# VHH binders against Putative pumilio homolog 16 (APUM16), part 4

Target 1, 332 residues: Putative pumilio homolog 16 (APUM16), of Arabidopsis thaliana (Mouse-ear cress) (q9fie9)
Amino acid sequence: MANNNSFSMSTMFNTIQEILNEEPLTVPSPPSRGGYSLFHIRKAEMDIQRIFNFMTGSEDLKDDISVLDTGTLMWMASLMTSDCDYFMVITTNKNGSKTLQKLMGMSDDMDVFFFEAIMRLFIHVMTDKYASYVTIQGMRVFQQDKRELMYDQILRYACFLAGDQYGCIALNEIITDLDDPYYRDQLLDIVANNALLLSNDAYGNFVVQHVLKLRDSRCTRNIADKLCGYCVELSFKKYGSYIVERLLEAGDVPMATVVLDLLACKTEMLIRLARSEYGNFVVCKALELTNEILTADLFYGLVNRLMPYRHLLHRSPRSKIATILDSMSVPN

## First folded at step 16 (VHH; from r02 with S30D L100Y)

Design q05
Fold by OpenDDE, look of step 17:
Structure q05 (fold): chain B 332 residues (1-332), chain A 124 residues (1-124)
Amino acid sequence: as target 1 above (332 residues)
Amino acid sequence: QVQLQESGGGLVQPGGSLRLSCAASGFTFDDYWMHWVRQAPGEGREWVSSINWYDDSTYYADSVKGRFTIARDNVKNTLYLLMDSLKSDDTAVYYCAARYYPGDYEHFRHYDYWGQGTQVTVSS
C-alpha cells in the first residue's frame, strides 16, 4: 500500500507562506521619522515624486543617468531604498526596474542600499514580473559577499521560486549566470531532488527543462532517478513530454530509464501515449535514439510492443512511429 | 481573438533585402517573446530569430546572424524582420510566433501563438 503522499504544491506554498508570515525578518526599523518640518516633508515628497518620475520615465531619459554626479546618485539610492513600499513601487515598474539595474554596479556604496532593500523584500522582488530582474542584476554586479548572501536566500526558497510564475524565470537566469560550483551544485541538487514535483508544476517544469538543458551529468542522472516510474505519465503532458525528451537525449542512463518506463507500462497505455498529442513525440524519439547497436534490445522491445498495433498508429496523420515500424517489417 | 499576421514577403534576387512585418492583436504583445521561424519546402521548421519582451535583447540563428535584424514596436504591436544579403537558402515560409516564457527556441510546440506565414523566395 504505497502511501502516495501526493505532496500537493499547494501545501508547500501554504507552508512557505506560513513560514514567511512567522519570521518577520527584523529589518531594523527605519530611523524614527524625527520631527521633519512640514517643509522637509514637502521637499521630501517632491523629491520622491521626482525620483519616481526619473526612474520610471522613458528610456530616452536614461541617458541622463550618466550626467548625474555620484553624490546625487547616492542620495537617490538612499531615498529609493529608505522605504520598502517606495522601493517596491519603483522596482515593480518596468522602466523603474530597468533604470535601477543601470544604477546597480556603478558604486559599491550605492549597491549596499540596493542589496539591503532586495534582501528585505527578497521573495516579493523575486516573484515580481519586473523586480526579479533587479535581483538578477544584483547577482551579476554585486560584490561577492552580497551575492553569497543572496544565494543563500535563493537556495532557501528555491522550490518556492521555481513554482512561481515569475520566480521560475528569475531562477533560470540565475542558474545560467552561476559561476560558483558550490552554489550551482546545491541549486541543481534542489531542483533534481524535487524534479517530480517541479515537473508536474505549471511553472516548475520550466526550471527542470532549463536545468536539463545545461547537461550536467550528475544533475540529469538525479532527475532521471527521481522521475523513474513517472516518465509515461509526464509524457502525456505538454511540458512534461519535453522533460522526458530531454532525458532521452541526455545519455544512455537517462535514456534507458525512460525507455524502461515505456516498456514497463501496460500495452494499452503505451499505445495511448504513442497516439497522444505530446506522447507521440516521446515514443518516436525513444525509437529513434534506441535504434543503435548498443541499445538494440531496448529498440526491439519497443518495436515488438508497438508492432501489433501498427494499424492504429497509421491512423495518426503525423505518425513517424508508424513509419519506423514499417521500415522494420520489410523483409530484407 | 489572437492574431498574428505576417506581411512583406515576396520574390527577391540573391543579395537583395526584404522587410517582414507581423501585426499582433488579441493578446498583450509587450509581455511576449516574439520569434521568427521559417520552413523551407520539404524541410522542418527552423528557428530564425527571437526578441525579448523585457529588454529587447535579440537572438539569431547562426545561419542568419549578421544579415537579419529583428525588432519590435510595442506601440504598434508589430514585429519586424529586416533581411539583408538574402540567399537562395533563405527561401521559406516565414512565421511569426509568440511565446510567454523563455526556453529552447527549437521547442516549437511551446510557442503560444503562430501566424499564417509569409512566403519569401530568393531566386535569380
Scores: ipSAE 0.782, ipTM 0.898, lowest interface PAE 0.8, mean pLDDT 89
Fold by ESMFold2, look of step 16:
Structure q05 (fold): chain B 332 residues (1-332), chain A 124 residues (1-124)
Amino acid sequence: as target 1 above (332 residues)
Amino acid sequence: QVQLQESGGGLVQPGGSLRLSCAASGFTFDDYWMHWVRQAPGEGREWVSSINWYDDSTYYADSVKGRFTIARDNVKNTLYLLMDSLKSDDTAVYYCAARYYPGDYEHFRHYDYWGQGTQVTVSS
């Protein structure tokens, strides 16, 4: 959330906002020899204000970037990245982020400025709603040596980012864009090895959900192993139940792991789960998927526990469990 | 106290147009993916369209692609659906919905907020 140390970036942000809201000069002051340094400082503030307006303006109203000469673009890149507060004010603005992303990749020399600013502010950028997309764009367009350093930082902070409200979204975009098996497999392993912590986190669960969608069998097997013993707890939760459903669908071993977890709890807990808002879907899917010859012991293990309480399960509208139990009792 | 309130439904002849609106309050509209989901009489829910919060990219079900346009106004906290070339198959209650993580659009249990719906009827 907010910075907790005595020196706060939010305090700097408020100061920058006050500068941005200052009244423009109404009468230009000519330079004087004694006031040259003051004049130069005030000129730089006016120049950054013009850059702020350009970068944060709507796309419909600003000039085409392609008509600007390279010297002007280099000067803009240098000035925008010269102060961490300048960079953050631009990149945390929706249009500023979009415009900066268009500038990235245009010149390797400009990209050095952007890369240095991103790396200096890595955590602040990656946990911001819009600035994180500047980092994602850098991973798409920067030279390979820069991209590798950025992936190293992603791996280092993966769990922290996964627990952040915006960091989890940015991390999932990075996972989607992964085309290098070396970094992809390492990131997937970090997520899988921390799957229990992440699955119970308000934002980390979205990262676990995302990696399960990749259908990587090794990653999915590792996640199932780490969640073994916790599937009932997770299945009471909105997003935990979805993770468990994906494991049920992922193959015989993850499915068996989940079903054995369900069967290991007391019957009263299993019935509570089957009647719950989210757990009923897990139990239903477990019944549907184990209803095969090779898994008959698991199937009838569930049926034998649930059947005596069929009357309670009929009171759960929209649930298919009672219907499944009724159809499974029909002789063939 | 989250509210999603749809409006703009009604009776339209085939080939006609409607514009649906959804006024949102009680949550940070700009942090959410916004969606339209419809339900025809006696049928399950069907995902119609989605729009993200970060670059306003739009997504459509095959059944409405090219005929419907989704848009959002983050100043007014309002979601829109422009429906053109309406067919009798488009007759349904149309719901506005919000979710933090897009996931599978058809996984309706993960939608965080739902409106009450607005009826759209396409008949001659």
Scores: ipSAE 0.532, ipTM 0.798, lowest interface PAE 2.5, mean pLDDT 84

## First folded at step 17 (VHH; from q05 with G103D)

Design p01
Fold by OpenDDE, look of step 17:
Structure p01 (fold): chain B 332 residues (1-332), chain A 124 residues (1-124)
Amino acid sequence: as target 1 above (332 residues)
Amino acid sequence: QVQLQESGGGLVQPGGSLRLSCAASGFTFDDYWMHWVRQAPGEGREWVSSINWYDDSTYYADSVKGRFTIARDNVKNTLYLLMDSLKSDDTAVYYCAARYYPDDYEHFRHYDYWGQGTQVTVSS
């Protein structure tokens, strides 16, 4: 009685929502703005607006950053990060995000402010369309100790981020930029271990595709292992088929894994796949890549299964599969 | 419904200029890389140009580099291709296409959305 613990993506999302609903670590409230005169408050408000305008202004204004002294920049950084909401408003703005990225790395002291703000709002920043690039930049320019702490967060939420519309993009960029094998391998392991889930996800599939493109043999093999038995099903899907094609192209072992799945499925399913919108490319690729001396058994296995149904395959316009099969029917 | 509608094609003499437009609707335009792809008669599809949604970085095929300019207006959900110094070899149907995640430009199956295309003919 194999307890098919179907790890429902819904459960993962629910768990993450629960985590997100966990009370933000009470960052000690900035000291009570008690005694500042209305004038100081207004001035501060004006300054906040000025900073906002500066940060979110047109790229042409960015040349002005170079004119600002270090003290002013530090003050700006401090003010921008003093309030989470204010920081988010700036970082989620397209221009604001870009301006922040330019400020990052200018000073270690300044970077402390940005680092802290990012860490406080890590998930929010990483799942935002523009703010996620601030984190990416942080991973590039921050000191090692800060990057390590950020890596820890990325690892912790890697699967969640992979399934997020913008998080997946950010994650892929981070993976690409990773120079530390320790963190890189861990992240790749997380992706590989969750390959089935991610491959079936609207956004997670891009992470799987990206990782496969890196051609890490260990990771690719692990992904192939996790997708073993599911390649046919994945091949019916738009992005799933891309993943399966990447596996076919990745080497002998991943290729064999995919082809064996194709050979193990019901004939009706294989024919349906070969005629399907996306699956036809997978089957065609499998035939093309196995048409070698060392993999002849796999090739002929596919050919033998498909050949009786070649007439059905010819009904598909420009079927490359049919063409391959026809080439095999010519008696030498 | 997702729609990409190309316009601006036509007949032009060698050395002339054209401006193509692609009006996008039915999807979040500024989440997508936008592309121009062309297909000459009897030829396969050829990637022409791409523009990033994030930093507006632009990319061009060698065949059009220095002559074509891709641009986007996220407010109008419109993609543009300015084509200068047109040559006979530029004669093709030009397609607007969208991709959420960037990949090899020549992998045309990976594009998410396609327009119907607009004909560009360069002839003396």
Scores: ipSAE 0.821, ipTM 0.914, lowest interface PAE 0.7, mean pLDDT 89
Fold by ESMFold2, look of step 18:
Structure p01 (fold): chain B 332 residues (1-332), chain A 124 residues (1-124)
Amino acid sequence: as target 1 above (332 residues)
Amino acid sequence: QVQLQESGGGLVQPGGSLRLSCAASGFTFDDYWMHWVRQAPGEGREWVSSINWYDDSTYYADSVKGRFTIARDNVKNTLYLLMDSLKSDDTAVYYCAARYYPDDYEHFRHYDYWGQGTQVTVSS
């Protein structure tokens, strides 16, 4: 496409309408003297409505942006980011978010508009189901100076985003993509330092689970340290139990931390955990993973405390702990 | 409360086609990853296909790639599986399942909701 700044606004409207495959809206007649301001307001309203229809249209639009010239694209970027409501209406729409992501990275000059709109609306964007993916795309394609400013905001709001139903998903995508050690280590440290609070949160638990899946030894060690002494409490809870299971699977030190917590509680509490809705899976996983030559002391520590209650554990129909213990029994 | 109800199973000859449907209710369908999981007679569960909610990207087990197509309709809260070029090895009960947080597809305990399944039988 040629960069032609002399294109008229009427040509621009017809081009946009042809791509959207819909009838153009009626444009009011030009005003007489004294009505100049009203004419320009109404024309601008028609422009944005056509842009809304284009941006939020069906998936058939994926190849249509390639037919628009650079001047048209720049004009669209300027207008859709000129008003916070325009930007939010487009980006909170599923197709609008997808279309905007395709425009991002095409031109550094266009990206300035998108960056400024995102930063102005950061929390609104990051806690929205679809608009948050516009921010994620910006972190992939924007120039380094813009990305660094965006990471600063992510670090500032990390715990708030982790507790949000959509923010936690977006934050996890950012954690996956982030390869700069300076920002990555800081973000992982924030998650780890708040691990107990996040592990007990309806959405924050997904962030703790996600960072454990990264297999970053420093982050995993920090999380295990922060959760040390709390593994039994967490294991009674749905999402807490999933996090404890991930710690058991994460390496020898996190596994030992969890198993030592289990062994440190009173036998009555351990049996309550082993019979509980979620804790039975933790105890079972601990038995399975410690059943190795180098962890035999941990394994038999658990077995010796559970074995006297083996018949009581058979009353837990969702658990295979009793069958594991039965395989260890030797009849006299 | 939450319900996933599969339909469209049946008996088909090798090389034939079927379309499975899964009607969802009682939860916010378009916040969830949706999945098909199957279980052949005497076997464990096997992940078949998944589709996300944000850009509708699709994922398939190697055994069904190129033959099966997953799709979702967020207006009707319905998940689909179009099954082409069916083989005897595709004989199984097919389950619809939902998951809020993506995890390893074979971690079946971490799936949030399950349907009751629909039987697909491929025999000559």
Scores: ipSAE 0.604, ipTM 0.820, lowest interface PAE 1.9, mean pLDDT 85

## First folded at step 18 (VHH)

Design g11 (from p04 with Y113H)
Fold by ESMFold2, look of step 20:
Structure g11 (fold): chain B 332 residues (1-332), chain A 124 residues (1-124)
Amino acid sequence: as target 1 above (332 residues)
Amino acid sequence: QVQLQESGGGLVQPGGSLRLSCAASGFTFDDYWMHWVRQAPGEGREWVSSINWYDDSTYYADSVKGRFTIARDNVKNTLYLLMDSLKSDDTAVYYCAARYYPDDYEHFRYYDHWGQGTQVTVSS
């Protein structure tokens, strides 16, 4: 907020060195909490306040982190991670998270402090908006042994994280970054095995959506199998319809699974779905994708059930289905 | 009550500039991806630009890349679009929109919140 040209780069660098290496301040500060005095602040509390200000400050001030002494960086890492509250206050700050990510990977010995703090606080970190990206960075830069322990924790808590407002986003980033087939396949299998529960969850549905976007054929088939019998119910819902449309697009077997679900319900329910806010798009896509020689029985199964109600479908502003049915009747 | 309110549209000559603003209320602005989507007369909607909430990475349609700049101010809960080097193809109603989870930018039915739009007209 306080843009001031009196802070030159050389002045800012010297100030940062003073903050990190200076002895505690002894001058009184204005009281911000009744009965409190600066003279009662311990050296460690003053040092952590200096580290907090550095970590959460402007990103351009931190471009020169690499010029700080190794001993200073190690001491800073040790103090930041010495207390759960210190670590969380820094990492839940947007700039604090970004600065810590820059420090990670610089030294294997320093990374031990960060790894231990992350593991001690794993659920708190992974369910936080900004701190979760510290864990993601650790998975990119830590030694393999540390990364494997972190993947074990991801696998253990995958469904819990998927149901969290920030955990689902962080989990999706981890799924994207996983290049080790052993851990990736296990994580994808956990998502697929729980696909019905997750697809109906306020945040878990985003994880199912994300996994389907990867176009992994085995995982997509497993999701289709787990959602078999539920595709009509899902298709009435905003995000459920998205998931079902992605299954329709994924290949012949997932498509057939969805279309057979549509055909298995009563005609009254199919017409309700075809006229619904989200379900009309599912039915339309099913018609478009099955309009081929190899799937003609599926296509005409849908057409035969929809055609008698073409007039009702025309009354809806969502009349794309009616347009398709009209094109079928013109050659006759 | 959720509200997205665009402003800053108007008439401008080719080569001109405009700055659109979108004030947000009634939801947690900082948790959402924010978007600009436009619709020319007689045309469908077209995605223009997006910005995420976690590192402020920006994304642009090829038709506007290098000419438009998206920005967000999470303190003021305001989204911006700086439009430079405007041309007649940019004439449209510009909508501010919010989406919790990123997807194909063209899946407009899955956007969570929409503004009412602001008219931008580029003509000689």
Scores: ipSAE 0.604, ipTM 0.821, lowest interface PAE 1.9, mean pLDDT 84
Fold by OpenDDE, look of step 20:
Structure g11 (fold): chain B 332 residues (1-332), chain A 124 residues (1-124)
Amino acid sequence: as target 1 above (332 residues)
Amino acid sequence: QVQLQESGGGLVQPGGSLRLSCAASGFTFDDYWMHWVRQAPGEGREWVSSINWYDDSTYYADSVKGRFTIARDNVKNTLYLLMDSLKSDDTAVYYCAARYYPDDYEHFRYYDHWGQGTQVTVSS
């Protein structure tokens, strides 16, 4: 009685909420807010609005940033990151996020401000439509020590991010840009270990697809192992079928895993799959890829199972499967 | 209901120009990559061009590169295709399509939304 500890997404969400409720690491208190006179507050408010307008203004800003001196840029960076809410307002703005990306990497000193802000708001930034691109840029331009700390956070929340509408996009970009084998392998392992969950998720499936495209043999094998026994079910789904097709194309071992699932399922299920909207492509691909000398046993296994139902498959519009089967029935 | 409605197609002479439009409704337009796909008579679908929703980065098939320009207006929820220096081989039904996540553009079955298409005919 294998206790299928189905780590429910709900448990992950609860754990994240618990982590979010854990006291933020005591970032050293910004120096004591001395008595800013009302005048200083007004000036600061005016400055805040001015910076906001600058950051969120039209794309023609490229020219404007280039004319700003380093001191001004540093001041702007400091001010933008001094308050989490203010930083979020800028980063969650489409233009603001783009402008921030341009500022990032200009100097190491400035990057410290952006890094700290991102780290304080890491999940919020990574799951935002526009702010996530700021983090992506950070991962490209920040010093190695900062990137490593960010990787630690990414690893910690990898599954959560993968299942998020915008986090999945950010995660895929980060995976693509990864040049450190240690972090890359860990991230790929997390994705592979959770391949079944992610493949069935509305957004997580994109991460699985992306990772398969990288053609990492170890990762692909691990994914195939985790999806073993579930390939037929996945193949009925739009993005699931795509994942299964990728596995078929990935090499002999993943292909065999998929085909064995097809061969092991009930005949009724296989025929249903072959006639389904997305599954027909999987079955067709399986036939096409196994039609080689070394995999002839798999090919004929499929053909033998499908052949008695050829008449049903011909009723399906544009059935390539039927065509393949017909080519086999011609007596040489 | 999700709708993509193409317009601007017609008959044009070789070397001429056309502007296609695609009006989108019923979904969040600025969350999607937008695409143009064409299908010539008796031929399969061919990817033509794509545009990103975030940075407006554009991509083109080699067959149309330098002649076609894809653009989007997120305020109007409209996709455009400017077609210059048209050739007889450009004769096709042109489809507007949307996809949430970018992937292999030639895998047409995984696009999320499709228009009905507009006919472009290039003939002397």
Scores: ipSAE 0.815, ipTM 0.912, lowest interface PAE 0.8, mean pLDDT 89

Design g13 (from p04 with Y105H)
Fold by OpenDDE, look of step 18:
Structure g13 (fold): chain B 332 residues (1-332), chain A 124 residues (1-124)
Amino acid sequence: as target 1 above (332 residues)
Amino acid sequence: QVQLQESGGGLVQPGGSLRLSCAASGFTFDDYWMHWVRQAPGEGREWVSSINWYDDSTYYADSVKGRFTIARDNVKNTLYLLMDSLKSDDTAVYYCAARYYPDDHEHFRYYDYWGQGTQVTVSS
């Protein structure tokens, strides 16, 4: 009685919530705000608003960043990152995010503030439409030690991020930018190991697709292995079919894996797939590629299975499959 | 309901210019890559141009590069295609399309939304 622990995305969310409820690393408390007079508070409030306006203002104002002295920039960075909510408000703003990205990398001292803020709000930042790009920029411009810490977080939450609407984008960008084989391989392994889950996910599938485009032979093979036996099912789905097509194109081994799945399924299913909205492309591509590589056994296997049902395939609008089959039936 | 509505097509002489518009509704426009795809009579679909949602980076087919300009207005939820120096070969139905996280512009079957298209005819 194999306990099919259906790793429900809900369980992942719950686990992440539990992790988020774990006590933030005690960043040393900023020095005790002595009795700032009401005047100082108002001034501070004004400064906060000014900074916000500056950060979220039009691109034309961004040219002004270059005119700001280092001290002012440091002060701004400190103030922006002094409060998590304030930082989030700026970072989640389209212009704010962009401005912040410009500030990042200007000074190592400034980057410390940004890094700490990102780390405190890591999941929130990474799952935000615009804030995630701040993290991406950090991964580009921060010192190695900071980037490594960020990688650790990315690895920890990789599956979660992959399944997130904006996290998946950020993750893909990060994967693309990764120069460190150690971290890159780990991320690829995580994606590959969770390929079936991610392939069936509304957003995770994009990560799988992206990884396959990288043409990492090891990763691609691992993905193929994980998707073995599921290629037919995936091929009925919009994004699943795309993944399967990518596998077909990825090399001999992944191609063979897909084709073998096609050959192993019931004939009725294969025909259904061949006639389906997305599956027809998969089947067509399989035929084309197996024919090109002269994998005669695989190609003729497919042809032989499909040929008796050619008449059904002709009824499908724009069926390239039927055309291929017809070309095979012509007696030399 | 998701809707993409193209407009601005018409008859133009070679060397002329047109501006196509695509009004989008029913989805979060600024979350999508937007594309122009065209189909000439008797030909397959051809990718023309793409624009991303984040930094408005633009991409063009070689056949239109330097002549066409894609732009978007996220406030108006409108996609534009400025077509200059039009040629007879540019005669086609032009479609506006949206795709969530597109990696491959050539795989049209994976686009999420399509307009009905607008006819562009370049003739003397």
Scores: ipSAE 0.793, ipTM 0.900, lowest interface PAE 0.7, mean pLDDT 88
Fold by ESMFold2, look of step 19:
Structure g13 (fold): chain B 332 residues (1-332), chain A 124 residues (1-124)
Amino acid sequence: as target 1 above (332 residues)
Amino acid sequence: QVQLQESGGGLVQPGGSLRLSCAASGFTFDDYWMHWVRQAPGEGREWVSSINWYDDSTYYADSVKGRFTIARDNVKNTLYLLMDSLKSDDTAVYYCAARYYPDDHEHFRYYDYWGQGTQVTVSS
């Protein structure tokens, strides 16, 4: 007998059969001045409701996309993108977004509808939890000319998107996928030039974190340059400390930039940082990475500032800094 | 006030089962990756399992794969861990945790929210 899963499967087959069994739409010549009867308007509204139910249904039920003919799929694409509200209702739904992503890339002609809807609604789409993944899929599967126009919009709105709760996630996915050096380098430069603002933003910090994980040496150097003078402030913060630790690991120049910032602050502030929840890890990593012959001046700069306070650092249960200082064996 | 409150821990015999729950409040639960992390007596934290928010994909440490199941209920804002075939070395405090932006599972200091933990003890 039937249960909820059986009913859902039966409903999906009925919806698909209704679409498949309808007469192909013919476009009559519009009458002079008048255009529509009430029957035609009612039928079109029922058609969009059937498309909505199909698009937003369970992902398990989407196996049937492969059995629909191209004409039916083209009609669906045209109707769902014919109105901004239709498109947004579908794409902001979790299942609707995933189903639309499966339709994208199947036909260049069908993709024109999706591309134009995305571009009309770009900011609304990119700042939505699920609709933003429709744009990401388009950047993966659309023809190059469409992708280039989308990258132009990404570059234009990059900082706004980076500061948005969902836009930052979508932007990071785009950065991961971006393989065109012209657009990639421009986007990385925008992030680096705004690194201080973004690193202090509730959502922008995730974009700075992400680009540092790419390990692009030019972008990382540019970020280090823009954060110079602010590394201590950032190191008190959960995600600020992440950013600073990644700079320490990135190479001699970013590492020196961070360590010189640590050495430039007042000793009282350095000790507060070394005892803090996140800053202790930054100071510890700075000691570990500078403990080499070529960076001995930086290492001993830190040791000389920290050693008089070794007793306070021993009281910290989170920190290995005191252990490192003990290995120096320098009595009072 | 963000709160993650675990429950369902207790004493079980080897081979037994437990279901842990974590009630979440004070944040938008379905925007976050959710995690279980455990800490055995006298040891550091060990990542157990994670579930994402986008497609509910699940991830497990090798030590628990095939025995534990993570699930989330976005209507009740609750995270679950079904633990089957429990062994003595599963004895630990189990913590619920949340992370907005994914990183590798082992950077615990960058997790956004932590629960207080629930004790699971597996003994003969």
Scores: ipSAE 0.568, ipTM 0.792, lowest interface PAE 1.9, mean pLDDT 84

